# VH-VL binders against q0atu2: the designs that were tried, part 80

Target 1, 119 residues: q0atu2
Amino acid sequence: MLDKKARIRTSREYRNVFEKGKRLSGRFLIIYYVENALDNNRFGFITNKKIGMAVIRNRIKRQLRAIVREYQGQVKNKHDIVLVARAGIGKSSFEGMEKDYIAIMKKAGLFARNANKID
Short names: E, the ipSAE of ESMFold2; O, the ipSAE of OpenDDE; V2, 0.75 times the mean of E and O plus 0.25 times the DockQ between their complexes.

## First folded at step 3 (VH-VL)

Design va26 (framework fv_ivicentamab_arm2; at its last look DockQ between E and O 0.36; V2 from the best seeds 0.00; counts 0 for: pae E 8.2 > 2)
Fold by ESMFold2, look of step 4:
Structure va26 (fold): chain C 119 residues (1-119), chain A 119 residues (1-119), chain B 110 residues (1-110)
Amino acid sequence: as target 1 above (119 residues)
Amino acid sequence: EVQLVESGGGLVQPGGSLRLSCAASGFTVSSYAMNWVRQAPGKGLEWVSIIYSGGYTDYASWAKGRFTISRDNSKNTLYLQMNSLRAEDTAVYYCARGLSEPGYSFDLWGQGTLVTVSS
Amino acid sequence: AYDMTQSPSTLSASVGDRVTITCQASQSIDSWLAWYQQKPGKAPKLLIHEASSLESGVPSRFKGSGSGTEFTLTISSLQPDDFATYYCQQYDSYSYPELTFGGGTKVEIK
């Protein structure tokens, strides 16, 4: 799990990312990201009702957190990053979500230099 | 004022090469998804390629292997290297800025540069 | 990589007419659809993004609607400046964004 300091938790924090951040879309995910004034990254996760009932949305959030945790050491510091699940994410596997996350993060330039070994 | 200006078009023989330039002013090219779009005489618009803010590139299937998109951030300039040119590559080539929010609709276009492939 | 079918290819109209242009996607693209206007010898101009969101400075007589696979551009009262070619464009491409334009609709004076 991501520790407490690495989470976006308040509505103000989420709103700041949506209002001031950049947006990139992938197959299953959209990311919003903005530089923050901290020494660390913070991550947020959004699922909307189009994805399914609460149990399904919570499973997707859990899977996305696991993916983010796996790669967090390779993400450039000082960013607030919100992952928004797209409606079609229910058709994806964990591996499909992981591939999508890697592609989006590379396209956004958010992986640290010398991240060439990320599949 | 924000502006895109293409250059480098002209007459080239089949099998030849040409490099197009797109100079940007009023914004930083590396902050956006930058694109090339072409239009053959009397025909519709056709997407050619994209370079994302993070530096990753992608191409229309017909352009892959022949065309290369790149940028020089110090010159704030986008490029399209076109190799193995054919008559069907005759078109006006536009550079276009992709909005990072929402998606990749193109809010800023250059006026285009004509490439003619003929003997 | 979604095919976009735009109709009609040519449309004749008079100043003051209400005109509609249809764009169909081969698969659902939700609302990730843009409309452009292009005049001869000029670059395209973005009119509408996300199916129905009007760009700044675009006259309110332009209206985009639709979601999923069927989209329309409506001009409620055609003006002389509106005789042009119109293109739809999908941008719901995923990991491999082959952004696709419709074939275009030329709006001509009757």
Scores: ipSAE 0.021, ipTM 0.657, lowest interface PAE 8.2, mean pLDDT 85
Fold by ESMFold2-Fast, scan of step 3:
Structure va26 (fold): chain C 119 residues (1-119), chain A 119 residues (1-119), chain B 110 residues (1-110)
Amino acid sequence: as target 1 above (119 residues)
Amino acid sequence: EVQLVESGGGLVQPGGSLRLSCAASGFTVSSYAMNWVRQAPGKGLEWVSIIYSGGYTDYASWAKGRFTISRDNSKNTLYLQMNSLRAEDTAVYYCARGLSEPGYSFDLWGQGTLVTVSS
Amino acid sequence: AYDMTQSPSTLSASVGDRVTITCQASQSIDSWLAWYQQKPGKAPKLLIHEASSLESGVPSRFKGSGSGTEFTLTISSLQPDDFATYYCQQYDSYSYPELTFGGGTKVEIK
């Protein structure tokens, strides 16, 4: 479960990310992202009817929250990020969604490298 | 009744400047992403500029440096300052309201104002 | 900016005809596409957003479909009020900040 402070909750906050943010598309996910003026990151999740029935959309939303939570420590601080599930995500495995998320976040420059990791 | 009314168009010589206005009624411009879109006589639509609800601005690559979008919240009015005008800038200029969630489609348009750049 | 190619440029049709207009994006734009109707001397009117979502007050004979790179606008039974020019527009933020329109399709009387 994500901390209350780490969630985008209001229509106005979602609107801000869509209007000011950059977008990056992956295989199953789209992210919209913008730097915020807070001390923390906030995440939003959108699953539209094109994905399938409510039971499928709710499962995907839950799985995306779990992925975001697991990799929360890798995300550069002070960003609002909205994940939008693409049509077809329902056919992806959890691992497939996870790999797509990691790839997108790295491409967006939002994943911090561990400064102490040496080959 | 929601409405947008443009004004300020006219004949101007190449290299000249012109300021367009767009007066809004029935809604607050600062709550939306407001846009300028132009259409050369007998041609298609071309996006010019956007001002997001938060006040950030963006421009078509050809407009950057010559055109400036702004708004006056106290007058509920959108502006487009056009400098260094060229014959190819001849067009009807529309102001348009953007649906900011989940994107930038235009649900409300003004009547347009004609700008003719000729010598 | 993503190129939007619209076809045909001009289409002649009769009342009652089924009309199909195609819009192709140079890169995937998901479902971030809108359709507009423009009558001579008037401003454009939004018909459809997010590829298939019909705007309030727009007749049900208008349908949008497609995703990715290929989209269609279909008018199932053309009415006299439908003779106009139609434009598609992408608003995929991967092309940020650019918003790109198709070249337009003029639907005229046969």
Scores: ipSAE 0.008, ipTM 0.558, lowest interface PAE 12.6, mean pLDDT 85
Fold by OpenDDE, look of step 4:
Structure va26 (fold): chain C 119 residues (1-119), chain A 119 residues (1-119), chain B 110 residues (1-110)
Amino acid sequence: as target 1 above (119 residues)
Amino acid sequence: EVQLVESGGGLVQPGGSLRLSCAASGFTVSSYAMNWVRQAPGKGLEWVSIIYSGGYTDYASWAKGRFTISRDNSKNTLYLQMNSLRAEDTAVYYCARGLSEPGYSFDLWGQGTLVTVSS
Amino acid sequence: AYDMTQSPSTLSASVGDRVTITCQASQSIDSWLAWYQQKPGKAPKLLIHEASSLESGVPSRFKGSGSGTEFTLTISSLQPDDFATYYCQQYDSYSYPELTFGGGTKVEIK
């Protein structure tokens, strides 16, 4: 999975992103993002009960981490980014999640326009 | 007071170009997704283009290649460059602010500016 | 681009009537639908976003409902100020976005 240095881990870190960051909603995801003072990006993942049972939430979280890892090199550096799963994500395909992620990241200006996209 | 004011509309010949402006006050355009929506005389609403807060742009399929949305943050102004204009482009052009994110619903509209394409 | 079919195109009603306008999407857009009101010579006004969220200042007689492919705007008791043209608008971030408005519904005096 993501290296520990690439993870948002503390409540304080999450709170900072939510309070100081920008928000952008997609179909399956909401992202909160803010610049950090590091040389790397950090990612956080939020899945709540409306997504489904714990086993489902964990599956979604694993899938989102996989997507983030796959495109990590294409994301602008020095950002803390929190992904919040929306209720409908439980019924989405992996490709659907990936497409949504790419779209949102592009909209946020965090992802290069010429980045690979799933159509 | 929060408002949008369009300008730049007028009469133009087919094949001509025109640039519309949308001056925002009371808020920062770069903090929102901003849209252009047009309405032909006696017809319905038609979405033209969007620029997200992150700067990413998107267009209706029919608008791609002829229309360009942009903004000047220093002037807090939104623009729509229209090229190769056609008679069917005759419409009132509205600029509209996206509600929060992703900004696809529009909570603030200008009064519109009329563009007439005719020989 | 998703197709949006709005019906009816024209609706004649009286003050106090219950009015229902429908929008149908060609495929599921979850709750990514907004409703607008437009009066002649004026810009549209946002009434409802995300299918059922009422905008601030909009009277409670306006109600949006539905999800997936079927959506409705209901005016529980039509008021004189409600005679206008209404538009639905889909906004889906799953497909590369072509934001699409319905064809409009003109609510006129019976």
Scores: ipSAE 0.015, ipTM 0.696, lowest interface PAE 6.2, mean pLDDT 89
ESMFold2 (binder alone), look of step 4: mean pLDDT 91; pTM 0.937

Design va27 (framework fv_ivicentamab_arm2)
Fold by ESMFold2-Fast, scan of step 3:
Structure va27 (fold): chain C 119 residues (1-119), chain A 119 residues (1-119), chain B 110 residues (1-110)
Amino acid sequence: as target 1 above (119 residues)
Amino acid sequence: EVQLVESGGGLVQPGGSLRLSCAASGFTVSDYAMNWVRQAPGKGLEWVSIIYSGGYTDYASWAKGRFTISRDNSKNTLYLQMNSLRAEDTAVYYCARGLSEPGYSFDLWGQGTLVTVSS
Amino acid sequence: AYDMTQSPSTLSASVGDRVTITCQASQSIDSWLAWYQQKPGKAPKLLIHEASSLESGVPSRFKGSGSGTEFTLTISSLQPDDFATYYCQQYDSYSYPELTFGGGTKVEIK
């Protein structure tokens, strides 16, 4: 679980990331990200009905939160980051989602060097 | 109207250096994954390098250590610094915009700039 | 990196012909493949992305198909504007960060 302070919680905050942030697409994930004026990172998670039934969407959300928490120390400070799960994510393994997350965060320039070699 | 215009090509001797520029109009380069692709006269397309929206870079194996991709957001311009040039580097160099959707197919290309490496 | 084998290298055809170009990846790239058209002296133009998704403004006679390791580009009824060189490109960045083009297929007048 992520600390409450590390979560994007309001529609307005999500909209700010979508409108002002940069976008990068991965295999199973899309991230939107923007620098914030806070002392910490905040994460948001979106799972659409195209992924599958509520039980699948809830599993994906839990797994993504676990991945984000695991790698939170690698993320450059002061960013709001929204993860949007793609339809195909429901067919991915936990390891597959983790690898995609690391790859897109590195490509976005949001990760410290060597993050995926430490795994 | 969106457009990419390359410049900086020319004749250079083996071992020399050149810096190519790619000026973008109608969109912001930092919002996209920007690429360099080259084509030797009468030959096929060869991917050279990418800079993702977040600033992370990747290179073709043969380009690592000799070529550096960069961008200047204030000038909305992409660059390719080419060092230790060889006759085999003779090609038309294109800059190309990567789709914001998954993957890195190229929906917008410049006209190309010719680099000739000859003694 | 993945080898992308494109065939044939050259194809002679007449207006109205059905033309098929193939592209083979050395390992699975799922559907992460694009097709480009290049006319002499010009930059390439994106025709198809994600193996089968037709780009806006591209005529419906162009069709992409395939997944995994085998892909085809079909032109159902060749038009004068279609004489060009065609390239496939893999972009399975999950497996490899490098992007790879096929060797190209030149479609020329018989």
Scores: ipSAE 0.006, ipTM 0.566, lowest interface PAE 12.9, mean pLDDT 84

Design va28 (framework fv_ivicentamab_arm2)
Fold by ESMFold2-Fast, scan of step 3:
Structure va28 (fold): chain C 119 residues (1-119), chain A 119 residues (1-119), chain B 110 residues (1-110)
Amino acid sequence: as target 1 above (119 residues)
Amino acid sequence: EVQLVESGGGLVQPGGSLRLSCAASGFTVSEYAMNWVRQAPGKGLEWVSIIYSGGYTDYASWAKGRFTISRDNSKNTLYLQMNSLRAEDTAVYYCARGLSEPGYSFDLWGQGTLVTVSS
Amino acid sequence: AYDMTQSPSTLSASVGDRVTITCQASQSIDSWLAWYQQKPGKAPKLLIHEASSLESGVPSRFKGSGSGTEFTLTISSLQPDDFATYYCQQYDSYSYPELTFGGGTKVEIK
């Protein structure tokens, strides 16, 4: 579970990421990201109805939060990052989502070269 | 009075370049996501490019590498630099102001400027 | 990019008629859809955003409805000023930055 301080919660803050940030697409995920003026990272999560019913969307959100939390220590500090789930994510395994997240974060330059799961 | 006024359209040979301008009055372009949308004669609307309030840009896939959106905040003016023009680029080009965050529906449009690419 | 299909492509109507235009997305776009009106030689005018939210100054005879993949624009009592071409546009957050418009529906005098 991510702490409240590590979550993007307001529409104004989502807007800031979409308007000022860069966009990068993965297989199952799109990320939007921008540096912030805080001493910590914040994450936002978007799942829309084309992914599936509420049960599926809620599962995807929970799994994405778990992945983000697991790799939180590998992310360059002081960034606001929004994860947008693509339609095909509902068919993905947890491992598939995890690998896509790691790949896209490395491509964005937001991950350490040797990013690993934290013990 | 809130208004967008376009200029710079005209006849150009295939392979040529053209720069469109869009002068804004009654509001500040840097506070909005600004867009270019085109319409070929007798055809429908087609999105070209966006510049977000923070200055980042995105393009339709077919426009990447050929078209560049920019703005000059001191002149309150939006631009579209078009290079390597082709016959299929013939269209009326509109500048448009984004309404909803992050600015993908358009509440204010210019009058349009005709670009004709022909030999 | 998601295909946006409008039907009909042309519609003949008389003043006072109820007119319905349909827009179908190839995949769900939630409620991220706008409707525009365009008159000959003029720029488009935004009528409705987020599927059903009427823009200020737009007459109440215009109504948008739908969600997911099926959307409609209804004009309850057609006025002379309503003869125009109408376009739907999707702006689903997940599929931007590739915004797509429907092919348009021309509402003409019968």
Scores: ipSAE 0.007, ipTM 0.559, lowest interface PAE 13.3, mean pLDDT 84

Design va29 (framework fv_ivicentamab_arm2)
Fold by ESMFold2-Fast, scan of step 3:
Structure va29 (fold): chain C 119 residues (1-119), chain A 119 residues (1-119), chain B 110 residues (1-110)
Amino acid sequence: as target 1 above (119 residues)
Amino acid sequence: EVQLVESGGGLVQPGGSLRLSCAASGFTVSSYYMNWVRQAPGKGLEWVSIIYSGGYTDYASWAKGRFTISRDNSKNTLYLQMNSLRAEDTAVYYCARGLSEPGYSFDLWGQGTLVTVSS
Amino acid sequence: AYDMTQSPSTLSASVGDRVTITCQASQSIDSWLAWYQQKPGKAPKLLIHEASSLESGVPSRFKGSGSGTEFTLTISSLQPDDFATYYCQQYDSYSYPELTFGGGTKVEIK
């Protein structure tokens, strides 16, 4: 569950990210991202009807929020990021979605490097 | 009326430079994805570059380092600076407005301006 | 960038015919595909975005379908105004955000 402060909610806020942002495609996810002026990160989530029924779309959105929440400490500050689920995401596992998220965020330069890698 | 008008095309020698302009009316360029698309005589469409409402840019791989997209918000005008021109750059150059939600489809195009690169 | 293969490159048709144009992507682009119409000497006109969403003012005889790697544009009853070149365009590039067009399909009078 992401708190209210960390979520993009309105059509106007989504529009800003799509219009000002950069875009990267992963296997199951597309991200749009832009620096904001708020000193905190905000995330938006889009699951289109082509993914499947509402039950499937809601499960995916919930799982993506959980993944984002888990890795929020790794994300560089001051960004609005919108995650758009691709049609194929319904066939992925939670682990598959998580790996795709990490890969695309690293490629975007939005993830802090892991200093240790091995504890 | 919503309109885009290109100018600045002409004959230029190989290795030369040229700057194209695209004047917008009826809307504000800084509120959209703005693009350059070209078309060689008798050939198909080829994407050149994009500038987002926030000023972020990207380019076709063959255009990187030679072409620069920019805009002047006070003049509501988009530009394409073209350097190190080659015969293969001969084309009609269109500016195009990108729809921002959810992607980069082009709902408005200018009439095009012809660039001819020859000796 | 993704290869976009459009077929056929040309087709001859008569008024009233059903015309189908195909666009194939080398990798899955989900539904991030648009279709354009271009008449000689003019700029392209957007017909369809997100594979199947018809633009306002575009006649209902135009229909887009498909997802993933194969997409089609169908004109159910060809009109004189429809003789033109048609292009597909993907906007789901893995290398952000390189956009690619298909090679075009010229629909000409039989």
Scores: ipSAE 0.006, ipTM 0.564, lowest interface PAE 11.8, mean pLDDT 83

Design va3 (framework fv_ivicentamab_arm2)
Fold by ESMFold2-Fast, scan of step 3:
Structure va3 (fold): chain C 119 residues (1-119), chain A 119 residues (1-119), chain B 110 residues (1-110)
Amino acid sequence: as target 1 above (119 residues)
Amino acid sequence: EVQLVESGGGLVQPGGSLRLSCAASGFTLSSYAMNWVRQAPGKGLEWVSIIYSGGYTDYASWAKGRFTISRDNSKNTLYLQMNSLRAEDTAVYYCARGYSEPGYSFDLWGQGTLVTVSS
Amino acid sequence: AYDMTQSPSTLSASVGDRVTITCQASQSIDSWLAWYQQKPGKAPKLLIHEASSLESGVPSRFKGSGSGTEFTLTISSLQPDDFATYYCQQYDSYSYPELTFGGGTKVEIK
């Protein structure tokens, strides 16, 4: 779903965000984020075995990518951002994950003051 | 000037629990990715767990669910909580500082603390 | 996790010998490999990072080389202080955080 350029792809890039980034926790999500030296944002997604079986983890990952894609225009440029799903996310609704994402991004100062989705 | 000192090792029965400590001096522990690495008597090195500077944690597959890595920044100390110990967990446990990017080599090691799991 | 195969497991050598230790990764790790020296009863000591970058205070007789899947540690003229066990470690795996060590090579007196 996201442009190839907008995805964190290597273990090295994930480690950089975890090592140097700031951390902010929401209800279903934790984000780690750091400014990059590129001209665009990049996103990474992590789902671990505490969430549930592979079918649940893959569904969550795909849903998170869709949420990130929908709001990518509101995100301040030049950041690497990793979304880590918390154990309880498997029981949340799509709308619940979406609201948590918006709340976290606003708290982090990564969204415009009154950011809205494209709809 | 910089050093890591482990403590908390000892003899414990199978199924028991033990908490290891690693006191850092001469540097700020929270600025680094900190690791636990173990070595069974007469055997090779085996990575156990990591806590990144941003607080994210990860584990070797066999350690997940039984071992928990944590730190107390006010005490400049790293911990490893070990539960449901098995004879196979008998090893010297080292605290090690992750150095440079991308990923981690270990530029500073403690002296190690011996954990013996035996009835 | 990427398997790291180290060879030989043990080698016997004399002072002044050239010693070569090899490390093979099951998949490419670019240059993200470190070498450690461990003496009996002591913690490991980092010798080389990024395949060939010598750590401060490590003698120049130690040299790392290689990239991708094949790496070597060479000691050009073995000294008494060099009898030890040596380990390689990869730290740039695709399946992170998977930090994998080789099985070790014990360099002992002939």
Scores: ipSAE 0.008, ipTM 0.551, lowest interface PAE 12.9, mean pLDDT 84

